# Ledger of designs, part 105: miniprotein binders against q53ft3

Target 1, 195 residues: q53ft3
Amino acid sequence: MFGCLVAGRLVQTAAQQVAEDKFVFDLPDYESINHVVVFMLGTIPFPEGMGGSVYFSYPDSNGMPVWQLLGFVTNGKPSAIFKISGLKSGEGSQHPFGAMNIVRTPSVAQIGISVELLDSMAQQTPVGNAAVSSVDSFTQFTQKMLDNFYNFASSFAVSQAQMTPSPSEMFIPANVVLKWYENFQRRLAQNPLFW
Short names: E, the ipSAE of ESMFold2; O, the ipSAE of OpenDDE; V2, 0.75 times the mean of E and O plus 0.25 times the DockQ between their complexes.

## First folded at step 11 (miniprotein)

Design B10 (at its last look DockQ between E and O 0.01; V2 from the best seeds 0.00; counts 0 for: pae E 18.2 > 1.5, pTM E .779 < .8, placed apart)
Fold by OpenDDE base, look of step 11:
Parts: sequence; C-alpha cells; structure tokens
Structure B10 (fold): chain B 195 residues (1-195), chain A 86 residues (1-86)
Amino acid sequence: as target 1 above (195 residues)
Amino acid sequence: SPESYKRAKRYAEFARKYAELIQREAKELGDPEAYEEALRLFREAAELYKEAAELYEKGDKEEAEKLMEEARELFYEALRLYEKLK
C-alpha cells in the first residue's frame, strides 16, 4: 500500500503492518537522511473519507522514541516529501502508535503511517520544519535523485562498437536519457512542484 | 476499556469502508467474482469487530480480544487478496 524512498537508498515497498490501520518503515542510519518521500503504491487506495498521517520516530538521548507528525498523504495527494534532518532535537508529540515495543537499534528511525479519517487529520498540526517548504531543499533532493539515476544508467553505457548482438535485449541510446534529464531539470527550474 | 471499545469500532468501520470500496470497484470494472472473497472477508471482519466492541462494552475483555484477533486475521487476508487484484 505504501512506499518509502530515501535518496541514495533502495526504495522500500513493504511496510510492516503493525495494526489494521498502521504501517511502519525502518530507516537505518537516519542521521544521514535529510529528506524522505512517502508515497502510495497505487495498489490499495484509502477508503472514502480516509487518509494517512505520516509520523517520524527517532530515539532521543535516552533511547526513548520521539514521535513527530510530519504531514499527510491522501488519495488526492498520494506522495509527499519531508525534511527530517532538522527534527532531531524536537519534542515528542502525541501519536497513535502507542508503546510499540519495537526493538530499536540506536541508529534506526521509523516512518509511521496511521490511516485516519480526513476530518481528524485536519485537526492535527504537523511540525513546522517537516514540510519541504523551501524550493531549494526540494530542488536539491530531486537533483540528487536525478544524478543518481543518471550515474546508474550511464554505468551501463556501451559504444556501438562494443555492442554484442543480443536479440533478447533492447537498448536505449544514452542521448535519450540525457535529453530526459535536461527536460526534467528545465521543468524543475520552472516549477519545482510540476508534478 | 473505553479505548478498546473505540478501537474495535474504528476497525469495524475501517473494514466496512474497504468492503464498500471494493464493491464499488468490482461494479465499475464489471468483475464481481474477482473481488468476492476479499469482500466476504472484509464483511466478516467488520462483524467480528462489532461483536468485539459490544463485548468490550460489557466488560468481557477476554472474549473480545479473541474476536479481535480473529477479525485481524480476516482483515489482513482481505487486504492481501485485494492487493493481488491490482
């Protein structure tokens, strides 16, 4: 139902369902994470009148979990980007995840999604710094993802002279990837929220 | 407890809402059979959660918790089946 993406890491598409209405992703080495993307997979939508409250949990100096509301995902807004790097010193808020005896290693944070009524979600206030409000932070995140993809794709580039006949494989010219990248950058520069 | 009661009611409503969702989807796609098992399981889960809520209200915690567990199994299976249809 949900996915979680950190730049430079593999996408997570298998949330741990800890309750009927609660899902959790583990984020190892969370101190190195600036932004996290939470998104719906498109397989299971929210029922009518429901959405997801997205929480971040990290261990405090005493090893106790601190939960903070980051924001929301809905059928109408199936993905969101959150900045978590500045939250490490925040105070805990009320959260629906209770005393989850999650065996946490000190370096592992969690993203929790609670499926709730939209009306109830409207009464909640996310932590102020979690929403990617800065165009710059979003642009940087997107740029890093694009660069990662480009580097990955380019690592497979071969010259025509190096190509061995493989009728089972299709090849995409490197210039197509570059053109896509350039077009994406242009759109991003014009409107960082073009999607 | 009042909290357990509220939780059971919430899960009952959640299961019902999924049942309504997939029923509508099945109708729109013209394939009711594909969704039949998931629909059945969500409905059964919803009823068990309702019964559990009633038991919590009466103070029959042990029996309520048994029903909650049974309902959970059905609910998770229903979600699994629904996801496979996508």
Scores: ipSAE 0.703, ipTM 0.896, lowest interface PAE 0.6, mean pLDDT 86
Fold by ESMFold2, look of step 11:
Structure B10 (fold): chain B 195 residues (1-195), chain A 86 residues (1-86)
Amino acid sequence: as target 1 above (195 residues)
Amino acid sequence: SPESYKRAKRYAEFARKYAELIQREAKELGDPEAYEEALRLFREAAELYKEAAELYEKGDKEEAEKLMEEARELFYEALRLYEKLK
């Protein structure tokens, strides 16, 4: 149902099913991994009204798993890239996996996928250090729209020497458009969802 | 000025974010050479914006403004190439 990809490694397509609704991939030598891609194979979709919560687990100093919520995959968002480089010493979060996934090998971490109701997933908050893939798509769209507007407006720029009087037309100095663009970029970098 | 330094740093970050986006898309397509020219130009723009920020900090405003304009030209050429290939 799921695949897991780390750059430079073979794609994993055979998750361990540890419960009816829970799937796990082992990540040996996890300390060298910075990003992981989790995706749906496309053969079996989530049931209606459901999706997948994606977790990362590493063994603590006692070999006990420390689970952290990375984010989500759904039928509408069937793949996601997660940053794990900053999560290898973080605190655990609430999670649906039990002690059955205890790992005694210190260099093996796990990616866990829990099939859950979409309403339940909406109430969950991924750890702050993980990459937020849904925000990346929105930010990408927003940046394209912003640049398209700036390029369009800039294409009409003329010097004062080129202007013909047109008292029925309103004019905007080109610097106003640039200032708006710069301000929007600043706000977008601070909070991609500000608008 | 402090405002000019902050502006240059933010534009460097913006150009770097586009380079990261394109790099990720190339990996997802399984074609690391996709968008190669646009990626190169975004990275070059980011470096020029960063260099402009350093010049503003040192008080060389005239040279910093020249780099900001050059970086802007590279950035928009990179966008043109990226949008054409999408």
Scores: ipSAE 0.000, ipTM 0.075, lowest interface PAE 18.2, mean pLDDT 72
ESMFold2 (binder alone), look of step 11: mean pLDDT 82; pTM 0.801

Design B11 (at its last look DockQ between E and O 0.02; V2 from the best seeds 0.00; counts 0 for: pae E 18.9 > 1.5, placed apart)
Fold by OpenDDE base, look of step 11:
Structure B11 (fold): chain B 195 residues (1-195), chain A 86 residues (1-86)
Amino acid sequence: as target 1 above (195 residues)
Amino acid sequence: SPESYKRAKRYAEFARKYAELIAREAEKNNDPESYEEALRLFREAAELYKEAAELYEQGDYEKAEKLMEEARELFYEALRLYEKLK
């Protein structure tokens, strides 16, 4: 139902469903993470009148989990980007995840999604710094994602002379990836919020 | 507990809402057969959660917890089946 993406890391598409209405992603080495993307996979929508409240949990100085509301995802807004790097000093808020005795390694944070009524979500206030407010931060995040994709794709690049006949496989010319990258960079430079 | 009662009611409503969603989707796609099992399981889960809520209110926590577990299994299976249709 949900995916989680951190720049420079593999996408997570298998949330742990800890309850009927609650999903959790683990984020190892969370201290190196600036931004996280939470998105719907498109396989299972929210029921009518429902959405997802997105929470971040990290261990405090005592190793106790601190939960903070980052924002929301809905059928109408199926993805969101959150800045988590500045939240590490924040106070905990009320959260629906209870005392999850998740044996946390000190370096692992969590993203929690709680499926809730839209009316209830409207009464909640996200932490102020969680929304990607700065164009610069978004641009940097996007650039890192693009670079990661380009590097990944390029690692599979072979010359035509090196290609083995694989009639069941389709090949994408490296130039297509490069052109897409350049076009995306141009759009990003014109309007970082073009999407 | 009052919290358990509220949780059971919330899950009953959640299961019901998924059943409604699936029923509408099945109708829209003119494919009731593909959705039948998932729809059945969500409806059954909803009823079990309702019964569990009533039992919590009556103070029969042991029986309520058993029904909650049964309902959960059905609910998760319904989600898995629904996801496979996509």
Scores: ipSAE 0.635, ipTM 0.874, lowest interface PAE 0.7, mean pLDDT 85
Fold by ESMFold2, look of step 11:
Structure B11 (fold): chain B 195 residues (1-195), chain A 86 residues (1-86)
Amino acid sequence: as target 1 above (195 residues)
Amino acid sequence: SPESYKRAKRYAEFARKYAELIAREAEKNNDPESYEEALRLFREAAELYKEAAELYEQGDYEKAEKLMEEARELFYEALRLYEKLK
């Protein structure tokens, strides 16, 4: 029903079902993980009126599990990206998972998904900074730099009627800048790391 | 703005083309299970970009920008998954 993806690792599609309404993925070497994608495979939707509460569990200084609510997935929002790097030092929250999911090793954490009524989920508050909807910093920086450059260059555009002769000065037609901008955005969408 | 609307429309088109490419590759390799996750994420990104374009047109720029960010994240994760299958 669910998938779990960490960048640089194989996707997990075989969650351990620990109860009829509870599913778990193991995350070995969790200290090296910054983000986790949780998604529905699309083969089995939630029953009408239900959704999934997504939790992250890591061992505390005593090796005992600490569970934190990351957020939710639903039929209307079937995938989400969660930042977990800042949560590895946080305090636990109320959770529906029992002691049977206790992490025994210092480097293995868990993602837990609990299938619940949507109105019950509405009463829950995720820990801060857990849900992430932004692109990575490199791509975000690149897009903002592109927007900034285009806006800056466009602010200097003049028509041919406004130009004065200047033999020591070079000019670029404004449509060249626009064409470059459009091409760059298209290439970035095709391969974010092309440059 | 008109520029933001056009960008959202183009990204929706690109995401749909990636989904089309992945679906054809999965069919050619007769291995739909391996490609299913990437295909789902590309399709979800395409829908979010489309919804962002609609919100730009309605003047809900803050909500549209949020959806653009979410769509980008899904799209890039789908790319990472697809590249590893190769």
Scores: ipSAE 0.000, ipTM 0.070, lowest interface PAE 18.9, mean pLDDT 70
ESMFold2 (binder alone), look of step 11: mean pLDDT 83; pTM 0.807

Design B12 (at its last look DockQ between E and O 0.01; V2 from the best seeds 0.00; counts 0 for: pae E 21.7 > 1.5, pTM E .729 < .8, placed apart)
Fold by OpenDDE base, look of step 11:
Structure B12 (fold): chain B 195 residues (1-195), chain A 86 residues (1-86)
Amino acid sequence: as target 1 above (195 residues)
Amino acid sequence: SPESYKRAKRYAEFARKYAELIQREAKELGDPEAYEEALRLFREAAELYKEAAELYEQGDYEKAEKLMEEARELFLEALRLYEKLK
């Protein structure tokens, strides 16, 4: 039902269902994580009038779990990006996950999704810094991704004179990749959240 | 406990909502047979959760917890089946 993505890591598509309405992802080495993406897989939607409250849990200095509400996912907003790097000093809030005796290694955090009524979710206040408000971080990530793709694609560039006949292969002109890159940058500059 | 009662009621409603979702999808797709087993299981789970809630109110916690476990098994199986349809 849910997926979890951390940059530079494999996507997680198998949440631990700890209750009928609660799902948990483990995040090893959470201290190195800046952002997490939570998304619906598209296999099972929320029932009508329901959505998901997304929580982050990390061990405090005493090793006790601190839970914080990051935000929400819904059928209408099936994915969200959360900044978790700045939450490490936050106070715990009330959460629906109870005393989960999860044998936590000190380096492992958790993302918890609680399926709740939309009306109840509207009464909850996420921690202020969790919403990717930083257009800058996303822009930087996107720019790095774009640069990486461009560098990768350009490494395969050959001149027409260097082309060997390969009828089984299709070739894309390098200028098409460049145009795509420029168009994407323009869209990103206009609205970093254009997708 | 009052909390257990609320949980049981919540799960009953949750199972019911999935049953309604599946029923609607089955109707829209014109394939009721594919959804029949999942629909049945969600409905059964919902009824068991309701019964468990009533038992919690009556103070019969042991029997309520047994029903909650049975309902859970049905609910999880229903979800699994529903996911396979997608």
Scores: ipSAE 0.641, ipTM 0.869, lowest interface PAE 0.7, mean pLDDT 85
Fold by ESMFold2, look of step 11:
Structure B12 (fold): chain B 195 residues (1-195), chain A 86 residues (1-86)
Amino acid sequence: as target 1 above (195 residues)
Amino acid sequence: SPESYKRAKRYAEFARKYAELIQREAKELGDPEAYEEALRLFREAAELYKEAAELYEQGDYEKAEKLMEEARELFLEALRLYEKLK
């Protein structure tokens, strides 16, 4: 029903179903994860009038799970990006999982999805640091990727007088890179998901 | 915004890297007159981009955007001159 994606890892599409209305993904090595994408696969929509409350769980110093509400996914908003980097030492919140899926390994956290009534979800408040707009998260990722490319490409800048004869090689004028970068940043500001 | 500040800082670094490239080329050949104007324009563009970054940080976005455009014009002219130097 659900998928879970962390940048640089294989997508998880086989949630552990721990109750009729509760699903869990394991996050090994969770301390290295800053953002998690939770999405619906599209094959099994939520029942009419229902949606998914998404929680993050990590083990405290005693190995006991601490659960925090990240936010929601619904048929109308079937994917969301959640920031979890600031939550790994936070306080727990009210949650529907009880003692289920207690994390036994110190480096493994969990994403929990509870299928609930939309009216009940409207009464829940996500933790403050998890309220990340997908637009803001994609903009941050895209800017970081762009910074990396710019710094990398700039480290190879040479003058024409420094070039060796290389008829089989292609060269790109530096102003083309600058124009591409300016155009990309403008498009990203208009629509962070344009790509 | 934070993105505008980062853009200005990056363009300043790009302009500085071109100034360094030209300075090395002039030293290698011992002919600074051939490159002097392009070198001056890259350095000036770098300074304007740096000033724009400071204005973005202070929240003066209108003035910062004007400096960004001025710096861009200088940078592109510097590139045009540099490309003419075989």
Scores: ipSAE 0.000, ipTM 0.154, lowest interface PAE 21.7, mean pLDDT 70
ESMFold2 (binder alone), look of step 11: mean pLDDT 82; pTM 0.805

Design B13 (at its last look DockQ between E and O 0.01; V2 from the best seeds 0.00; counts 0 for: pae E 18.3 > 1.5, pTM E .647 < .8, placed apart)
Fold by ESMFold2, look of step 11:
Structure B13 (fold): chain B 195 residues (1-195), chain A 86 residues (1-86)
Amino acid sequence: as target 1 above (195 residues)
Amino acid sequence: SPESYKRAKRYAEFARKYAELIQREAKELGDPEAYEEALRLFREAAKLYKEAAELYEQGDYEKAEKLMEEARELFYEALELYEKLK
């Protein structure tokens, strides 16, 4: 259902499902990560009236997980970029993962996604410096580029029945990534404000 | 530009990796003739991308960009054949 991307790393598309409505990605070597992109693969949309609350978790000095709300993804905003470089010493927030059987690894942070009612999500407040600055032209253009990529790639998504390698995983055909990248680069060169 | 040079080198490497994958897959499945045309096109695309990178480095940007477009057309044609056979 979800993907997780860190610059310079392979995209993760196989979330660990820890409950019917909760998904987790591991982030090894989290100290070197400044931004994380969370997006929907497009194969399974959120049920009507629901969306995803996105949390960041890291181990504190005692090895205990500290969870912080980063923001949200929805069918209407299926991808988001979150800055996590300033959160690795932050205060924990109210979160739905504390009672779940989530594997604790001392050197690994986690991104958690909780499927929740949109009304419930509207009452939550993300940590203040996690959201991508809309004034930052580079970050804003990068977020729009990722949204464009997600929508385009999801229109070409294939099921397990259409792929041979692994029945428990979902894959994106490589030509989708290349078509999107080439089209975006060409359109940006023609009109930097096309999006 | 320097970024165009880096892009051409990335695409050359990507096309080359596809050629290696196809060559291994065809050998393992015992049907090398079924993938031979796609392999040829991937190798041609990789060659043109590499030539485009050299032209960017030499400052001949117009010629390099034409070559990038030609390589891209070959690469997508190769992908279509490969995915159809697969």
Scores: ipSAE 0.000, ipTM 0.136, lowest interface PAE 18.3, mean pLDDT 70
Fold by OpenDDE base, look of step 11:
Structure B13 (fold): chain B 195 residues (1-195), chain A 86 residues (1-86)
Amino acid sequence: as target 1 above (195 residues)
Amino acid sequence: SPESYKRAKRYAEFARKYAELIQREAKELGDPEAYEEALRLFREAAKLYKEAAELYEQGDYEKAEKLMEEARELFYEALELYEKLK
C-alpha cells in the first residue's frame, strides 16, 4: 500500500503492518537522512473519507522514542516529501502508535503511517520544519535525482557505430532521455509541486 | 477498556469502508467475482469487530480479544487478496 524513499537508498515497498490501520518503515542510519518521500503504491487506495498521517520516530538521547507528525498523504495527494534532518532536537508529540515494543537499535528511526479519518487529520498540526515548504529544497532534491538518473542513463550511451547487434535488447535514443529531462525541468520550474 | 471499545469500532468501520470501496470498484470494472472473496472477508471482519466492541462494552474482554484476533486475520487476508487484484 505504501512506499518509502530515501535518496541514495533502495526504495522500500514493504511496510510492516503493525495494526489494521498502521504501517511502519524502518530507516537505518537515520542521522544521514535529510529527506524522506512517502508515497502510495497505487495498489490499495484509502477508503472514502480516509487518509494517512505520517509520523517520524527517532530515539532521543535517553533511547526513548520521540514521535512527531510530519504531514499527510491522501488519495488526492498520494506522495509527500518530508525534511527530517532538523527534527532531531524536537519534542515528542502525541501519536497513535502507542508503546510499540519495537526493538530499536539506536541508529534506526521509523516512519509510521496511521490511516485516519480526513476530518481527524485536519485537526492535527504537523511539526513546522517537516513539510518541505521551501520550493528550493524540493527543487534541489528533484534536480539531484534527475541528474543522477541522467548520469546513469548516459553511462550506457553508445554511438550507432559502437552498437553491436543484440536482437534481445531494446535501445532508447539518448535524445529521448534528454527531452524528458528538459520537459521535467520545465514542469518543475512552473510548479514545483506538480507531482 | 474504553480505548479497546473505540479501537474495535474503528476497525469495524475501516473494514466496512474497504468493503464499500471494493464493491464499488467491482461494479465499475464489471468483474464482481474477482472481488467476491475479499468482499466476504471484509464484511466478516467488520462483523467480528463489531461483536468485539459490544463485548468490550459488556466487560467480557477475553472473548472480545479473541474476536479481535480472528477479525484481524480475516482483515489481513482480505487486504492481501485485494492487493493481488491490482
Scores: ipSAE 0.676, ipTM 0.888, lowest interface PAE 0.6, mean pLDDT 85
ESMFold2 (binder alone), look of step 11: mean pLDDT 82; pTM 0.790

Design B14 (at its last look DockQ between E and O 0.02; V2 from the best seeds 0.00; counts 0 for: pae E 20.6 > 1.5, pTM E .544 < .8, placed apart)
Fold by ESMFold2, look of step 11:
Structure B14 (fold): chain B 195 residues (1-195), chain A 86 residues (1-86)
Amino acid sequence: as target 1 above (195 residues)
Amino acid sequence: SPEAYKRAKRYAEFARKYAELIQREAKELGDPEAYEEALRLFREAAELYKEAAELYEQGDYEKAAKLMEEARELFYEALRLYEKLK
């Protein structure tokens, strides 16, 4: 239902579902990450009246999780960029993950998404300035994301001579990915905030 | 459904990529053998997701959904083992 993208890294689309309404992505080497994009895959929208609260967490020096609310993703805003560089220790938000048995590797950060009622989300306050507001930084980040997506999807491309019948596998022709990439770049140049 | 079929195939691909990522982490820590069982379970989960995609394609949606649940259980077990060994 969700995807998580860091510039220069492989996109993650297989969240650990830790509850019916809660999803987690691992972020190794989180100190080298400045921004993370959380987006809906487009295959499963939120139910009516619901959306996703997005949290960031890493273990403190005592190994206990500290979760911080970054912001929200909704059917009306299905993609959001969050700045995670410079988040301060000890400023955890109230969050729905504290009582859950979440399997986690120490020293690896996590992005958590909790599916909640929109009315409940309106009462939550994100950690200040986690959302990206600069058009220039958004454009640069989205260009890196487009390059990442193209490289990732192209790793599944198969030439016509290499195509074989395989009911257990999906194939994406490389020219389809290129056409999508070119059309997306055109739309981004016309409106960098069209999401 | 077509959505469930696409999800199963996509999860199979990304489960394999998660196993590769974790294997690289283990090599960086100089203890790759400590993660061997977790890696095996991640790969087994990927195979079950792939098998679920085959069942979706054949129209056996309920059996495919059950296999997705089993794959998820293996994925969670792999994560628990990885956490204990890292």
Scores: ipSAE 0.000, ipTM 0.078, lowest interface PAE 20.6, mean pLDDT 63
Fold by OpenDDE base, look of step 11:
Structure B14 (fold): chain B 195 residues (1-195), chain A 86 residues (1-86)
Amino acid sequence: as target 1 above (195 residues)
Amino acid sequence: SPEAYKRAKRYAEFARKYAELIQREAKELGDPEAYEEALRLFREAAELYKEAAELYEQGDYEKAAKLMEEARELFYEALRLYEKLK
């Protein structure tokens, strides 16, 4: 139902369902993470009138979990980006995940998604710094993602002379990828929130 | 506990809403058979959660807890089946 993405890491598509209405992703080495993307896989939508409250949990100095509301995902907004790097010093808030005695290694944080009524979600206040409100942070994240994709795609680039006949495969000219990249950068520069 | 009662009611409603969603999709796609098992399981789970809620109100916590466990198994299976349909 849900996916979790950290830049430079493999996508997680298998949340641990800890309750009928609660899902958890583990984030190892969370101290190196600046942003997390939470998204719906598109396989199972929220029922009518429901959405997901997204929480972040990290161990405090005493090893106790600190939970903070990051924001929301809904059928109408099936993905969101959250900045978690600045939350490491925050105070805990009330959360629906209870005393999860998850034997956590000190380096592992969690993303929790609680499926809730939209009306109830509207009464909740996310932590102020979690929303990617800074154009700069979002731009940096996007740029890193784009660079990673470009580098990955370019690693497969071959000249026509190097191509082996593979009639079952279609090839995209590298220039198309570059043009897409340039166009995306231009749009991002004009409006970082163009999507 | 009052919390357990509220949880049971919440899960009953949650299961019901998924049943309604699946029923609508099945109707729209014209393939009710593909969704039949998942739909059945959500409906059964919803009924068990409702019964559990009533038992919590009556103070029969042991029996209520058993029904919650049974309902949970059905609910999880229903979700897994529904996901496979997509």
Scores: ipSAE 0.560, ipTM 0.848, lowest interface PAE 0.8, mean pLDDT 84
ESMFold2 (binder alone), look of step 11: mean pLDDT 80; pTM 0.764

Design B15 (at its last look DockQ between E and O 0.01; V2 from the best seeds 0.00; counts 0 for: pae E 20.4 > 1.5, pTM E .575 < .8, placed apart)
Fold by OpenDDE base, look of step 11:
Structure B15 (fold): chain B 195 residues (1-195), chain A 86 residues (1-86)
Amino acid sequence: as target 1 above (195 residues)
Amino acid sequence: SPELYKRAKRYAEFAKKYAELIQREAKELGDPEAYEEALRLFREAAELYKEAAELYEQGDYEKARKLMEEARELFYEALRLYEKLK
């Protein structure tokens, strides 16, 4: 139902379902993570009138979990980006995950998603710094992803002279990828939240 | 515990909402058979959660807990089946 993405890491598509309405992702080496993307896989929507409250849990100096509300995902907003790097000094908030005796390795944080009524979610206040508020951080993240894609795609580029006839394969001109990249950059520069 | 009662009610509603979702999808896609088992299980789970809440109100906490456990198993199975259909 849910996916979790950290830049430079493999996507996680298998959340641990800890309750009927609660899902958890483990984030190893969380101290190196600046941003996390939580998204719906598109297989199962939320039931009508429901959405997901997204929480972050990290161990405090005493090794006790500190939970903070990051934000929300809904059928209308099926993905969200959260900045977690600045949350390490925050106070714990009320959360629905209870005392999960998860034997946590000190370096492992968690993303928790609680499926809740939309009306109840509207009454909750996310931690102020969790929303990707900095246009700059989002732009940098997006740029890194774009660069990674471009580098990956370009690594497969061959000249026409190097092409082996394969009638079963379709080829995309490298210029098309470049044009897409340039157009995306332009849109991003105009409105970082255009998507 | 009061928490168990609240959970039972919440999960009953949640299971019901999934059943409603599936029923609508089945109707729209014209393939009710594909969703029949998942739908059945969600409905059954919803009823068991409801019964658990009622038993809790009556003070029969032990039976309520047992029904919650049974309902949970059905709910998880329903969700797994539903996911496989997507």
Scores: ipSAE 0.447, ipTM 0.805, lowest interface PAE 1.0, mean pLDDT 82
Fold by ESMFold2, look of step 11:
Structure B15 (fold): chain B 195 residues (1-195), chain A 86 residues (1-86)
Amino acid sequence: as target 1 above (195 residues)
Amino acid sequence: SPELYKRAKRYAEFAKKYAELIQREAKELGDPEAYEEALRLFREAAELYKEAAELYEQGDYEKARKLMEEARELFYEALRLYEKLK
């Protein structure tokens, strides 16, 4: 559902799902990271009335996770750049990850995304100076959407011997549509909207 | 692949547009030199993306991919510097 990008590193598109509504990306060697970009892949939008609260976590000197709210991503603002360089010595903030013990490695921090009601997110206060929103996010979002589509489509690449030639027309391999639909069905089963 | 060529050209356009927006924003601030390094990196990224598109057109897909990675690094480094100044 989500992607995470750090300059000079491979984009991460496979978040660790630690709960039905919580996703985590590991950031090894976090001391060298100044900014992180969090974005929606675009394959699954948030349900109506919901969005994502984005947190940063690092182990303190005692090895205890320190979670800080960076900001938000929503269907209307599907990407955001966060400054984390000043947060590696900060105090924790109120967060929904509770007693998550997944950050025990001294050099690995985490980005956590919690899917929450927009009304609940509106009452949360991000740590100061974390959100970086003064740069046009349209270009960044568009670039990540292009990367996402390319990675998704290319993961279903077929050999030339398997293709049916069509010289003057655009073609999409049939299995791309089927794999997308199968993935959609699985994600719906994993995240049913309980009424 | 044709996708790499299309991405390189699109990213060159986006990086150039970013440089234009930041140049305009810097003129409106009281210290335009504070954005100079970020602007330099955005412009450099735009040139590398354009060069990657040219390498793709010449059929040198491996060099084009490597240059795309370099351009991407500069682009996000420029973003990082720009946001630190604000």
Scores: ipSAE 0.000, ipTM 0.082, lowest interface PAE 20.4, mean pLDDT 64
ESMFold2 (binder alone), look of step 11: mean pLDDT 79; pTM 0.747

